# Designs tried in a protein design chat: VH-VL binders against Sensor protein DivL (divL). Part 2

Target 1, 212 residues: Sensor protein DivL (divL), of Caulobacter vibrioides (q9rqq9r547to758)
Amino acid sequence: NVSYELRTPLTTIIGYSELLERADGISERGRNHVAAVRAAATQLARSIDDVLDMAQIDAGEMALEIEDIRVSDLLLNAQERALKDAQLGGVTLAVECEEDVGLIRGDGKRLAQTLDHLVENALRQTPPGGRVTLSARRALGEVRLDVSDTGRGVPFHVQAHIFDRFVGRDRGGPGLGLALVKALVELHGGWVALESEPGNGSTFTCHLPETQ
Short names: E, the ipSAE of ESMFold2; O, the ipSAE of OpenDDE; V2, 0.75 times the mean of E and O plus 0.25 times the DockQ between their complexes.

## First folded at step 1 (VH-VL)

Design i3 (framework fv_inotuzumab)
Fold by ESMFold2-Fast, scan of step 1:
Structure i3 (fold): chain C 212 residues (1-212), chain A 121 residues (1-121), chain B 112 residues (1-112)
Amino acid sequence: as target 1 above (212 residues)
Amino acid sequence: EVQLVQSGAEVKKPGASVKVSCKASGYTFTSYWIHWVRQAPGQGLEWIGGINPSSGYTTYRRKFQGRVTMTADTSTSTVYMELSSLRSEDTAVYYCARERYYGSEYYFDYWGQGTLVTVSS
Amino acid sequence: DVQVTQSPSSLSASVGDRVTITCRSSQSLVHSSGYTYLSWYLHKPGKAPQLLIYAASSLQSGVPDRFSGSGSGTDFTLTISSLQPEDFATYYCQQYYSTPLTFGQGTKVEIK
């Protein structure tokens, strides 16, 4: 219930901010302030959803709606959702998918959410001129979904804790994004891994068993 | 420096079990699969299976299913391969190998030194 | 199951010779991006196998440039441009395209 009570005022703030951006008589500085308010409200709404999703998982109340998902569609849809942010950041966003990866069984909404968090993390860590690649491959009784970036990399002392809750809070969120990725992938019977060399980018891999 | 160090040679009787260890160092242990490959005298390389140390998930070649068990101990960065109901044809050098998967790269980049397992009556 | 077959099973050569080893897969090993899931390894008795080539044609760091890989789809070649004394060994190709992972039968390069 708390989520409904918070979403209503957030929807109101976002709606009026959008209307005000289109209104006559507002200065350019004022439009920038309104855009910042709308962006903050949208981020807060997303953070609230992440907190509630994690609470539902912790309580054992999140049930997956398993369906057949075409892996290439999953990756291409994630690319489409992130393309504007990639362009604004000066980052190339590419998809590479094996023709024979085919279908997986999983929760399309939750796997899309997982990819969105990984892509957001990659874009945040990648400077202009860099690249983020979403890829998939079928191997060893599983499907591997990769999000690879040419960004800053992860320091060795942080790598062991990268999926811990609140590790990324200094990056502009409550620090649940990567922890939620781990939790959602594990709900599918899978696991997550990171390969990174500081200064040479990162690859986050979601391993999804074929029998899920 | 990435290194995989295996346990020493073993001599076993038919019907016994053997447990070979592979200790990893120089990288994040839970980020890479470890595979086991053997070479019997006069034979080529044969893949046995692999384990994800992060999850404990395993995959085995069908002919070894029911006889092989792979486990990982994250506190010691060590992977184990146990082979039961040993036969003379299981006499081989057993290798552990790290699977590299980074972007489009996929191969075995580091190998252990090998463990000779001799099954003899 | 994807099988890989090597040719020849063995060959005799002298130091300085150009050596060619072939590997054929039962189906295409090519990813849609052009990446090919085929690697080449050098193996000597009593030592660990050593990666030489990955993705059919990419030279592993630290491997001498006399080694090269070529091929696409189902037909692959490992070439040693000028054989050195330390190159007398058995060579294996391996496919990573699907499980079970399979190695070729090996090609033994012996001194002439």
Scores: ipSAE 0.000, ipTM 0.438, lowest interface PAE 15.6, mean pLDDT 83

Design i4 (framework fv_inotuzumab)
Fold by ESMFold2-Fast, scan of step 1:
Structure i4 (fold): chain C 212 residues (1-212), chain A 121 residues (1-121), chain B 112 residues (1-112)
Amino acid sequence: as target 1 above (212 residues)
Amino acid sequence: EVQLVQSGAEVKKPGASVKVSCKASGYTFTDYYIHWVRQAPGQGLEWIGGINPSGGSTTYRRKFQGRVTMTADTSTSTVYMELSSLRSEDTAVYYCARGSYTWEYKGMDVWGQGTLVTVSS
Amino acid sequence: DVQVTQSPSSLSASVGDRVTITCRSSQSLLYSSGNTYLSWYLHKPGKAPQLLIYGASSLQSGVPDRFSGSGSGTDFTLTISSLQPEDFATYYCQQSYSYPYTFGQGTKVEIK
């Protein structure tokens, strides 16, 4: 299991970095270096998980655990996980969910992962004082999950490629976040869309069918 | 074994706030939502809202938004419901109840004993 | 909001009687999974509500088998096959299909 082989040494690096940050006798410059190592290791862990998930999807080996999921719970839990990062970035993070949306069938872990990538992208693109909104609505035969931001928007020449691998590179990441969003939504039988005007924010929509 | 224990009865004046506690025991506190339901004299059951103790995420019925706040303390396995700007119409027995967090929703199977909140001038 | 409405609002019965209470929802509570998000509760003055039935027809552990639930979609029934003295109470149906959760107005079962 490649995931186990990579995560074990990475967990060790992160753990020792944490211990070094608390150790006596380390200079301030040394503490800054240790903090940088820990940050890099944490980003590498996320990148490794993304690469492994994409590899599993490409191989046709990712099996979804389809369950009844309350859409409002998906959005509220995603908001809760991102709240501290939003506060640190000076961004308002809101949830708006139509009461009649109710339930969807899907893989809760993978849909949570999808929302996490979209929220992370939105927070990265939104300056302090801006807003990120998670919302959901039911349409005929589908449920739409939206992540809207008031950020810098996506240039037109990038919009055609925003879900391509390695195009939307993040700090320390391989640029797979939005590619994984597309792959996971498509694995659910759905599709993803972007509506953006450069300078006026972006809305990413996940279209999820009612069945499976 | 599995139980929810609420704080005692409260008498408040109009405009005041009340904070009711609900202490959970006998199960993993973060595995279940806690809902709040009230019953005014001569009326039926009314859902107020719920909280996910794992993350503190809350959902409130619209009529209570701006007046109700639900919080959870995982270290003491206790949920709190605070209702502000009290009116005589808020006189009711307030119940906490646990509900399934997962997709296999089994209803609210464990309830607190209730807390009578009386609002009178 | 998804509304649930009970009928009758009250009924009078004797010990040993068969009692039926109905509940109608403003929209279907049956999801594509086959799960139906409707529960029934018993409530007595001075006591907490008690869950009787969940998923429209599943009997809660510890609840006497004289209680049964049936129905799907929008129409549901709670049946007490042989009413006992401890069954004189108010009964509520409740939907958990979507937020906000809503209860029926209640059905009071009184001694004849």
Scores: ipSAE 0.007, ipTM 0.565, lowest interface PAE 9.5, mean pLDDT 86

Design i5 (framework fv_inotuzumab)
Fold by ESMFold2-Fast, scan of step 1:
Structure i5 (fold): chain C 212 residues (1-212), chain A 120 residues (1-120), chain B 112 residues (1-112)
Amino acid sequence: as target 1 above (212 residues)
Amino acid sequence: EVQLVQSGAEVKKPGASVKVSCKASGYTFTSYAIHWVRQAPGQGLEWIGGINPYSGNTTYRRKFQGRVTMTADTSTSTVYMELSSLRSEDTAVYYCARVGYYDRTYFDYWGQGTLVTVSS
Amino acid sequence: DVQVTQSPSSLSASVGDRVTITCRSSQSLVYSSGKTYLSWYLHKPGKAPQLLIYAASSLQSGVPDRFSGSGSGTDFTLTISSLQPEDFATYYCQQYYSYPYTFGQGTKVEIK
């Protein structure tokens, strides 16, 4: 749900702002409070960007900037951006990319955004000691980008609706992130799939046409 | 063994559409893509796009997007290319060619070509 | 778009001559694996184009060994060691590194 995604980080910002208001100066505790406010503000900014991106897609106003993309670079760059969060969560973040996958045509910024949402979802669902793997392989007429995790999995009753934009964070989905993944992949002429067994992790696959 | 056979020459008026066929034989139809390339009189080769016969997924050169449609019929091992809103500049010999996957995406076998003439 | 440019646009040669045609790309056609995404084709009026060389230097099955390809990165060469009567044709290089696929403008090899 959009309101839940926007309200949660806002509540955190407000709470820590009130704590800062009661402090006489920047102490070690004050620095921690400032860090928490900054983290919540960053998450709110991302949520607002997702809302704006979805609105632009809905209006038919998002044009893709198609370019040549080395698939291994896409995956390695996504890994690099998420590495600190993976380490903080005690999760192994690995990349597996077959040498023969080579190049794809697509919007590098939007595909990076797609992978970032999938990795963020995987890390959120994976407990310490678990693993998240980004992988790619070339199949007949397509390239498949997989994000696999060893996390809690997706309940069966939610799997059909996991990409819907108004699925709450109760046990169903991460709000707009996965809906945006679906929309961006479909803008590339592709489709998204989920394979999950509750308790045994999840694999999200983006199927991208060989060319666009 | 591998053979691509195209439909015969077409003469069209400006604004019309043309649909060219390419029938494959001698290999597993769904294991290779089919791409289309044209050559206008006195000019070089120009890539138009391609189709994966297994999935039906297509890719088109941007200048043809909205005017070209590629389809595949697995029951007859035939790929079709339809080009609409024809202009005199579309007068060319149109070739289909077989394309592999992965690092083998060069054009290894070609059809004999189909001359499309657009004139008033 | 990745562009490829051929040189010369045309040349005149006699049977038995060594013929060299060059192709230059606007960017490297070599993937990190070392594989090179450049091919060469022979084309005659009224005939389908024929693949001669793929991956810059690999000879297509059934193609005479007088044809050879060389080069890496952005500079490539097609060589015909001893020109035969059936080799009078137009030659095209093509990059298949990225879409859209692009061809050189062609090099016409004519009888002297």
Scores: ipSAE 0.000, ipTM 0.422, lowest interface PAE 16.8, mean pLDDT 84

Design i6 (framework fv_inotuzumab)
Fold by ESMFold2-Fast, scan of step 1:
Structure i6 (fold): chain C 212 residues (1-212), chain A 119 residues (1-119), chain B 112 residues (1-112)
Amino acid sequence: as target 1 above (212 residues)
Amino acid sequence: EVQLVQSGAEVKKPGASVKVSCKASGYTFTSYYIHWVRQAPGQGLEWIGGINPSGGRTTYRRKFQGRVTMTADTSTSTVYMELSSLRSEDTAVYYCATEYYSWGYFDYWGQGTLVTVSS
Amino acid sequence: DVQVTQSPSSLSASVGDRVTITCRSSQSLLHSSGYTYLSWYLHKPGKAPQLLIYGASSLQSGVPDRFSGSGSGTDFTLTISSLQPEDFATYYCQQSYSTPWTFGQGTKVEIK
């Protein structure tokens, strides 16, 4: 398995980079270099997983493991995974989820993956001093998961194609991330939307049906 | 040198509350999450919950929700775990442990605090 | 909840033996980043647990290289290539992919 063969050395590089970052006797400059190596290896691992996941979806081979998921846990866990990157970027990362949203039926791993891509996109688009908010609300027959940012927004001519593969790639855009968000949400029987005014941030919404 | 030092053993009656402390040193207190794990006699390890000292956000195992409270005092680099409405099955050694951000492993552990709940 | 189950519950071994302990999770522990949220710990009565392996296969600093971890997705293995006297202990796997974090029931390695 190609995925396993590529991922194993990458996780080793990531793990040892983390250990070197915390080791005694390494200079601060050395720790910065190690952190850069770790970040690059982590990004490569994500890119490989994204390509493989999209290939599996295209082949009709990705089966969802449906379970009951507490929406507040889904959002809080996504926030916790992204908190370090938010702090490094000078961005406030908040969760706004009412307890009455309750449970959804879905694949926890794939919904976590979906939120991770949306949060990464939001943090990339948000300058220091800005805010990214993860929120959820219950609507007629669905649960909506929102990732909202106060960043630069999306130009009108790009908005219709923002979920297409490799859109914005030339300018450090999301590559496959938003395309995977769309594909994973659609596998759940849902759909994705964007509301953005250039210069005034963006809100990405995942519409998930209550029944699957 | 990273070190976690916990408060001493406690003996409590059923229905009482216990508050265990975990004092951290040797690192920037807000750079690591602190979790609590217990082991009852003859049982395995059980995760109770964790706290991010930067901002104080907590996550608890549902079984303990409403009975456990975790707090952090950045001025003393100390995390506290308070467990209320104690029962005999809460008799256990309680450990605090560090997690480097969201990497999900416990690299440093406190020495443990024995909490005995008996009538 | 994501469950992790260890096998065997106990085993008897001699110094110098190769020891293998397995851990199975009810769901995949592989994150989209390529990182696997599975760790192994050694625990002795009266002492705090000690991290041996994190990320399924990464050896913790200061841990002897006779310890190794392998596996991906849902099936994981801890191997001790040549058991030493200090290795007689209880071993636990742990998942931190999904809340609540859970430990396996433990594998006690006893002297033969």
Scores: ipSAE 0.000, ipTM 0.410, lowest interface PAE 20.2, mean pLDDT 83

Design m2 (framework fv_murlentamab; at its last look DockQ between E and O 0.33; V2 from the best seeds 0.00; counts 0 for: pae E 13.0 > 2)
Fold by ESMFold2-Fast, scan of step 1:
Structure m2 (fold): chain C 212 residues (1-212), chain A 119 residues (1-119), chain B 106 residues (1-106)
Amino acid sequence: as target 1 above (212 residues)
Amino acid sequence: QVRLVQSGAEVKKPGASVKVSCKASGYTFTSYDIHWVRQAPGQRLEWMGWINPDSGDTKYSQKFQGRVTITRDTSASTAYMELSSLRSEDTAVYYCARGYDWEYYFDYWGQGTLVTVSS
Amino acid sequence: DIQMTQSPSTLSASVGDRVTITCRASQSISYIAWYQQKPGKAPKLLTYDASSLESGVPSRFSGSGSGTEFTLTISSLQPDDFATYYCQQYNSYPYTFGGGTKVEIK
């Protein structure tokens, strides 16, 4: 398990960095160095996870663990995970979910991962005072998960390639975040879309089929 | 007007480190990535890495990974590029350049900083 | 890494001539930009996304191409166009530049 082999030393580096930040007797320069090490290790962990997930998908080795998921819980949990980052960025993070959306069959971990990447992207693109909205609605034959932001928007010429590997910016990894969103949604039998007007925000939509 | 103003020329000995600054003005500093590109005398341009000034996230060219560190100070609207373990082949003009967040071409460039590495 | 090869390395042309500079990528790409660099100065963006002209750049400059073959054309060469021109791919990391084409005005 390459993920475990890489995660173990990284967890050790992060743990000792946290302990050193709280220790007595280190200089202010030493604390700054430790904070930098911890930040770099956290960034590396995120990049490693993205690379390993994409490698598994490419190899055809990612198997989904399908379960019943309440869509409103999926959105509220994603909001809760991102709330601190939204507050630090001065961005309003809202959830809007129709009561009749109900349940979807899917991999809870992978759908949460998908929403996390989309929310992180939205927060990076949205200046202080803006808004990010997570919403869901049921349409004929599908459930749509939307992440909408009032941020910078996406230039028209980039929109056709925004889900390609290493061609769209993704601050959480080596340029794989939106490509992972596409891959994970497609593993569920769905598809992804973007509506954006440059300067007026973006809406990323995950179309997930009803599986009955 | 958009301006990127870099620190002055430097002369370093092999094994030393150099830190070049790039002060941005005329736009919202956190809305555009800052990239670093170098050009050795008579040679092609070479991309080194970038920073997202809003988050502090960085990406580096594999060739420079471990020797280059890019940072920023949002209150000063300034990005920094530090290159360590300098070699004679690091003699080059170092440029900072602005990239739009979803575009990886460079619309505005700093004036360049000549770094000379000699014994 | 994607290798960018420019040709010719140097060309001489008269004012008013049509000049074509070629850039070849080692892999198929969609994202390419062209820059002009005058001696002692930073590069200046001319075109991006193969064919989009940067604001403020004279209309005599144009980019074209797809796949692995791309060109920058100057329809009527002016004295101010004496410079070295570089292509750059931003399809994948690391971003790579061509070797440059020096345009000398006779």
Scores: ipSAE 0.000, ipTM 0.442, lowest interface PAE 10.8, mean pLDDT 84
Fold by OpenDDE, look of step 14:
Formats: C-alpha cells, structure tokens, sequence
Structure m2 (fold): chain C 212 residues (1-212), chain A 119 residues (1-119), chain B 106 residues (1-106)
C-alpha cells in the first residue's frame, strides 16, 4: 500500500496549494511560490505513478485488460489530453490517422499512458513554432503508432539506450517515461523503435501486434 | 544567428583568480549546454567542464576540480568560468562553446579570451 | 583518460591534393568530432559522430573510421583549407583532443 501512503500527502499538498492560489491577500510572489509547490507536487505524483507501474511490471503483476480499441480514438484522445500543454508551448499538435486503420486489441488505459509519455517527451523536446504529430498505420501484420517531433533530436550515441531507465539523467535526459513506454508496449507483445537525427527531430514508434 | 561573445583579455598574477564571461544570443540559452575549453600557446585544446544553463548542473574535468567554477545567469544569457590559484601554465586562450544535451561536440564557439599569468 | 594521437603533426600539400589526417585513440571509441582552426580564431566544427558532416561544411570534408583509428579526409584541398585540424573524442570524460595537424602550403 505504498501508493496510498505516498499519494495521500501529495493530494493534500496539491489541494491546499490550489486553495492558496485562489486566496485573497496573497502577494504575487507568494502566489508564484504556491504555484511552484503545486507544480512540483503534481510532477512528483506522476513520477511516483511511473515508478510504481514499472515495479508492478517488473514483478510480473501487471495484467492487461484487453479490449477492442479504435486506433483513431486513441490518438485523438491523446491529442486532446495534451492540447493545452502544446498550446502553452507554442507547438502544433496534429493527428494523422487513416480511416482504415480500424481496431486493435489492447489495454486502452496502458496504451493511452504510453502515448501520453511519448507526447510529453515530444513536447518537452520541441521548441515554440515546432510540430508534434501522432500517427498510426496498419501494415505488415501490425499497427504502428508514431509520435514525431521537430525538436532537436536525440544524440546518436544515446539512441541505442534511449529507452533505458534514467538514461542521461544528469544531462536532462528522459527519466522513467520512455522506459515505461518500452515496458508497456512489450507487455502487449510489441516493440519500440526510435528514428532520430540531431537537429532534425525524432520519431518514436510503437509496433503493436494486430492480435492479442 | 547563434553567437557567443566572451569578455576581454586578462592579465593576472600567480595565485590570483580570473572570471571569464560568455554571453549567448540567437538561441534559447537554457536549451544548450555551455562548455569551456582552453588552449595554451602551441598546445592542444583542453576540455575543462560544462554547465547546463537550465538546471545549473555542472561537470568538471578532474584536472581542474577544486579550482574551476562554472556558473550562469539565465536572465543575462551568460555563462561564467572562474579559475582560481592561477599558475603560469594556466596562460591560455579560454573558449566557451555550445553543446547539445548529451552532445559533446561543439558547434558554436566564443571568440576566445586570452588569460596571461605572469609574475 | 583517452589519449588521442594525431598524425602527422604537419602536412605540406598543394591545392587540389587529397589530404588525409589520422587520429588514433588509446582505446576503442565510437564518437569523435573534427575541427578546423585558423590562427587567432576559434575552432570550427567540421564533422561529428565520426562521419556526420556539419551543416554548411563543404562536402570535400569527410570523416571515417572505427575502433581506435579515425580519419579526416579533404578530397581536394582548397586555398581556404590551410589551417590546423583537431580531432576530439566524446566517448567518456574527460573529453580529449588530438595534438593537431597543421596543413600548410607546399
């Protein structure tokens, strides 16, 4: 029950931070500090969820709830969830999904989680005026989900390890997010790939089997 | 266009400290690491360390550990390199250079700052 | 530390010549960059990741190699190419440079 013990105080911190942000008589500096606390607590909550999910996967305790998922809806919902952040970052967030992509069998929650991490990573790496594109294609007995960005790309010497846990942590690399993406996709029986060139953006691909 | 402009030449006595500045422009300052590299007369280039302008994290070469301090002012888009306990062998041209995160080659350089250490 | 041994130290050549500069690492590495430096100027990036050409650099420059031996090649030397060239490894800290190769007029 480690999750409960960690989430409870975070919920409290977030809740009271929100209340303080709306309180009368607080200085501008004070309001900024409270906002920073709220943001930090929210980030910590996400990080904790990622760690716990990874631990669950490592223990072989994560069971997928397999259902039919409309791929187009999966992408559109991910776009909707990230739209605000994209707008704040001055990044265009687009979906390119063929109508004939159809359905896949998978865990809707976990695939949504996967896309969220990829989109978050893409947005973080994409400067204002850039573009992040979610796309899907059915081919070669699989469904391919792509998240492409026009960011600075991934250095070639780290590409082979980009999905490793905490790669480049000391240099601003991804934390656990991409590692979790890999784990979740592999749990579906698929695999992940990266195509990237420094200065010319990145494409992260989830290769998912047509049948589960 | 990307530009790194360094402070002017310095003349110091042995045992003194020197602080060189590097002002960046033409790009988002916090998106790229700043490295410092020096070159003694007629010698090869020597890497000293880097700073992540966003986080403030630094990494130093062991050779300079304890004598070099790299800092930044994000509001001024400026990085600084301070070298203490100067010796005659520290006489060199000091360069700041831009690097990508995880990229440790340098695509843009400052014009260099000559630091002369003499008694 | 990884030592980068560059050869030759000096190279005399004529315009139009094919020039090859070698850099040897003290251990196996994968990632090196090459720079051009003219007197009184900062180094200029030519290639990275052993063989990738920096944007704006003439195609007559090329990097190659693997393991412990790497080369910079100028297919046809131009008047603007007379300078000193350096290799750099960034496989591990500390990043280290070669001793340089001065390309001068024959």
Amino acid sequence: as target 1 above (212 residues)
Amino acid sequence: QVRLVQSGAEVKKPGASVKVSCKASGYTFTSYDIHWVRQAPGQRLEWMGWINPDSGDTKYSQKFQGRVTITRDTSASTAYMELSSLRSEDTAVYYCARGYDWEYYFDYWGQGTLVTVSS
Amino acid sequence: DIQMTQSPSTLSASVGDRVTITCRASQSISYIAWYQQKPGKAPKLLTYDASSLESGVPSRFSGSGSGTEFTLTISSLQPDDFATYYCQQYNSYPYTFGGGTKVEIK
Scores: ipSAE 0.056, ipTM 0.570, lowest interface PAE 3.8, mean pLDDT 91
Fold by ESMFold2, look of step 14:
Structure m2 (fold): chain C 212 residues (1-212), chain A 119 residues (1-119), chain B 106 residues (1-106)
Amino acid sequence: as target 1 above (212 residues)
Amino acid sequence: QVRLVQSGAEVKKPGASVKVSCKASGYTFTSYDIHWVRQAPGQRLEWMGWINPDSGDTKYSQKFQGRVTITRDTSASTAYMELSSLRSEDTAVYYCARGYDWEYYFDYWGQGTLVTVSS
Amino acid sequence: DIQMTQSPSTLSASVGDRVTITCRASQSISYIAWYQQKPGKAPKLLTYDASSLESGVPSRFSGSGSGTEFTLTISSLQPDDFATYYCQQYNSYPYTFGGGTKVEIK
């Protein structure tokens, strides 16, 4: 109920901003202002959704809908959802998944949400001409999902709290995306890791147990 | 060796604008954000904003929003800060400084550019 | 805006003294840096994230603190250390600096 009440006015603002942005008779300056309003409203709507999901997890009220999920499909679908943004940013978005990774037990919606946040972060940090790679491997009772980028990397002083709430929010990100990634992966019984050296890209890894 | 070299001192009248340059060398220009910070005589340092030299994205302090424009020319490894509608209280030394993408402290600074605003 | 209050404004000391400079934030923060500035020169980074020492900075400099109170300590003052020192928070926009502490010869 509270979710519906918060989302509806933002959806209306986003919709009318899109209409005004494309309307005849609006000046170039006016079009730029409307585009900025639309971007801000879209970001706010995403932040509200992340806050509500995080609150539900914190309260122990998010129940996962566990099913068998083909890992290759999970990665390919994440690539498809982000392909337009990657092309607009001049970034190659690739999927590299070993044939024998097979299936995992998990909530398809929440794992897709997890990958979307990781890919969004990777694309934001990777300059044109760079590469973001979605990959997976199976090892020793778990499946590892990797999102790797050739971007600017994570400063050493940030790495210890990269999954904390509100890291990176002042650069236009949702502020909770990586914290939500950690929460969703932990809800699946897994854990998240980062490998990064400044100037040498980043790899975010979700460790998901084969059995729940 | 990392260096940030700024343009020379300027004298301006109220209402004019000033554009200060900051040329970077000794590192990959697009790998680090460029920040602008000013210091009025005898006063504390004041952060103005930053630019990501790769994307061109900017963020400005609310105090300067609408008067400051930060740009760059990647082929010249140079960032620029333009301050418009100058007032006498804008008299200050203007610095450019380098930071990482998510870092907001500054490991290298330009030598500073004195901008004097007087009638 | 997060206000940064430095004390003292001026500090007289002798070579070899232990010097402590304090910076107080108007709210709890985690991200603070300290800079040294000499007349006519740009600031120089000393520490970041409250206690991390920048590469090439002498080990006599140290930062500490948490919450709202942070300190920069010079364990044994050297002739090169007579300068003005500033703290800077980078928890939120706009990034703000303290008013400075001038360390001068007694």
Scores: ipSAE 0.000, ipTM 0.436, lowest interface PAE 13.0, mean pLDDT 85
ESMFold2 (binder alone), look of step 14: mean pLDDT 93; pTM 0.946

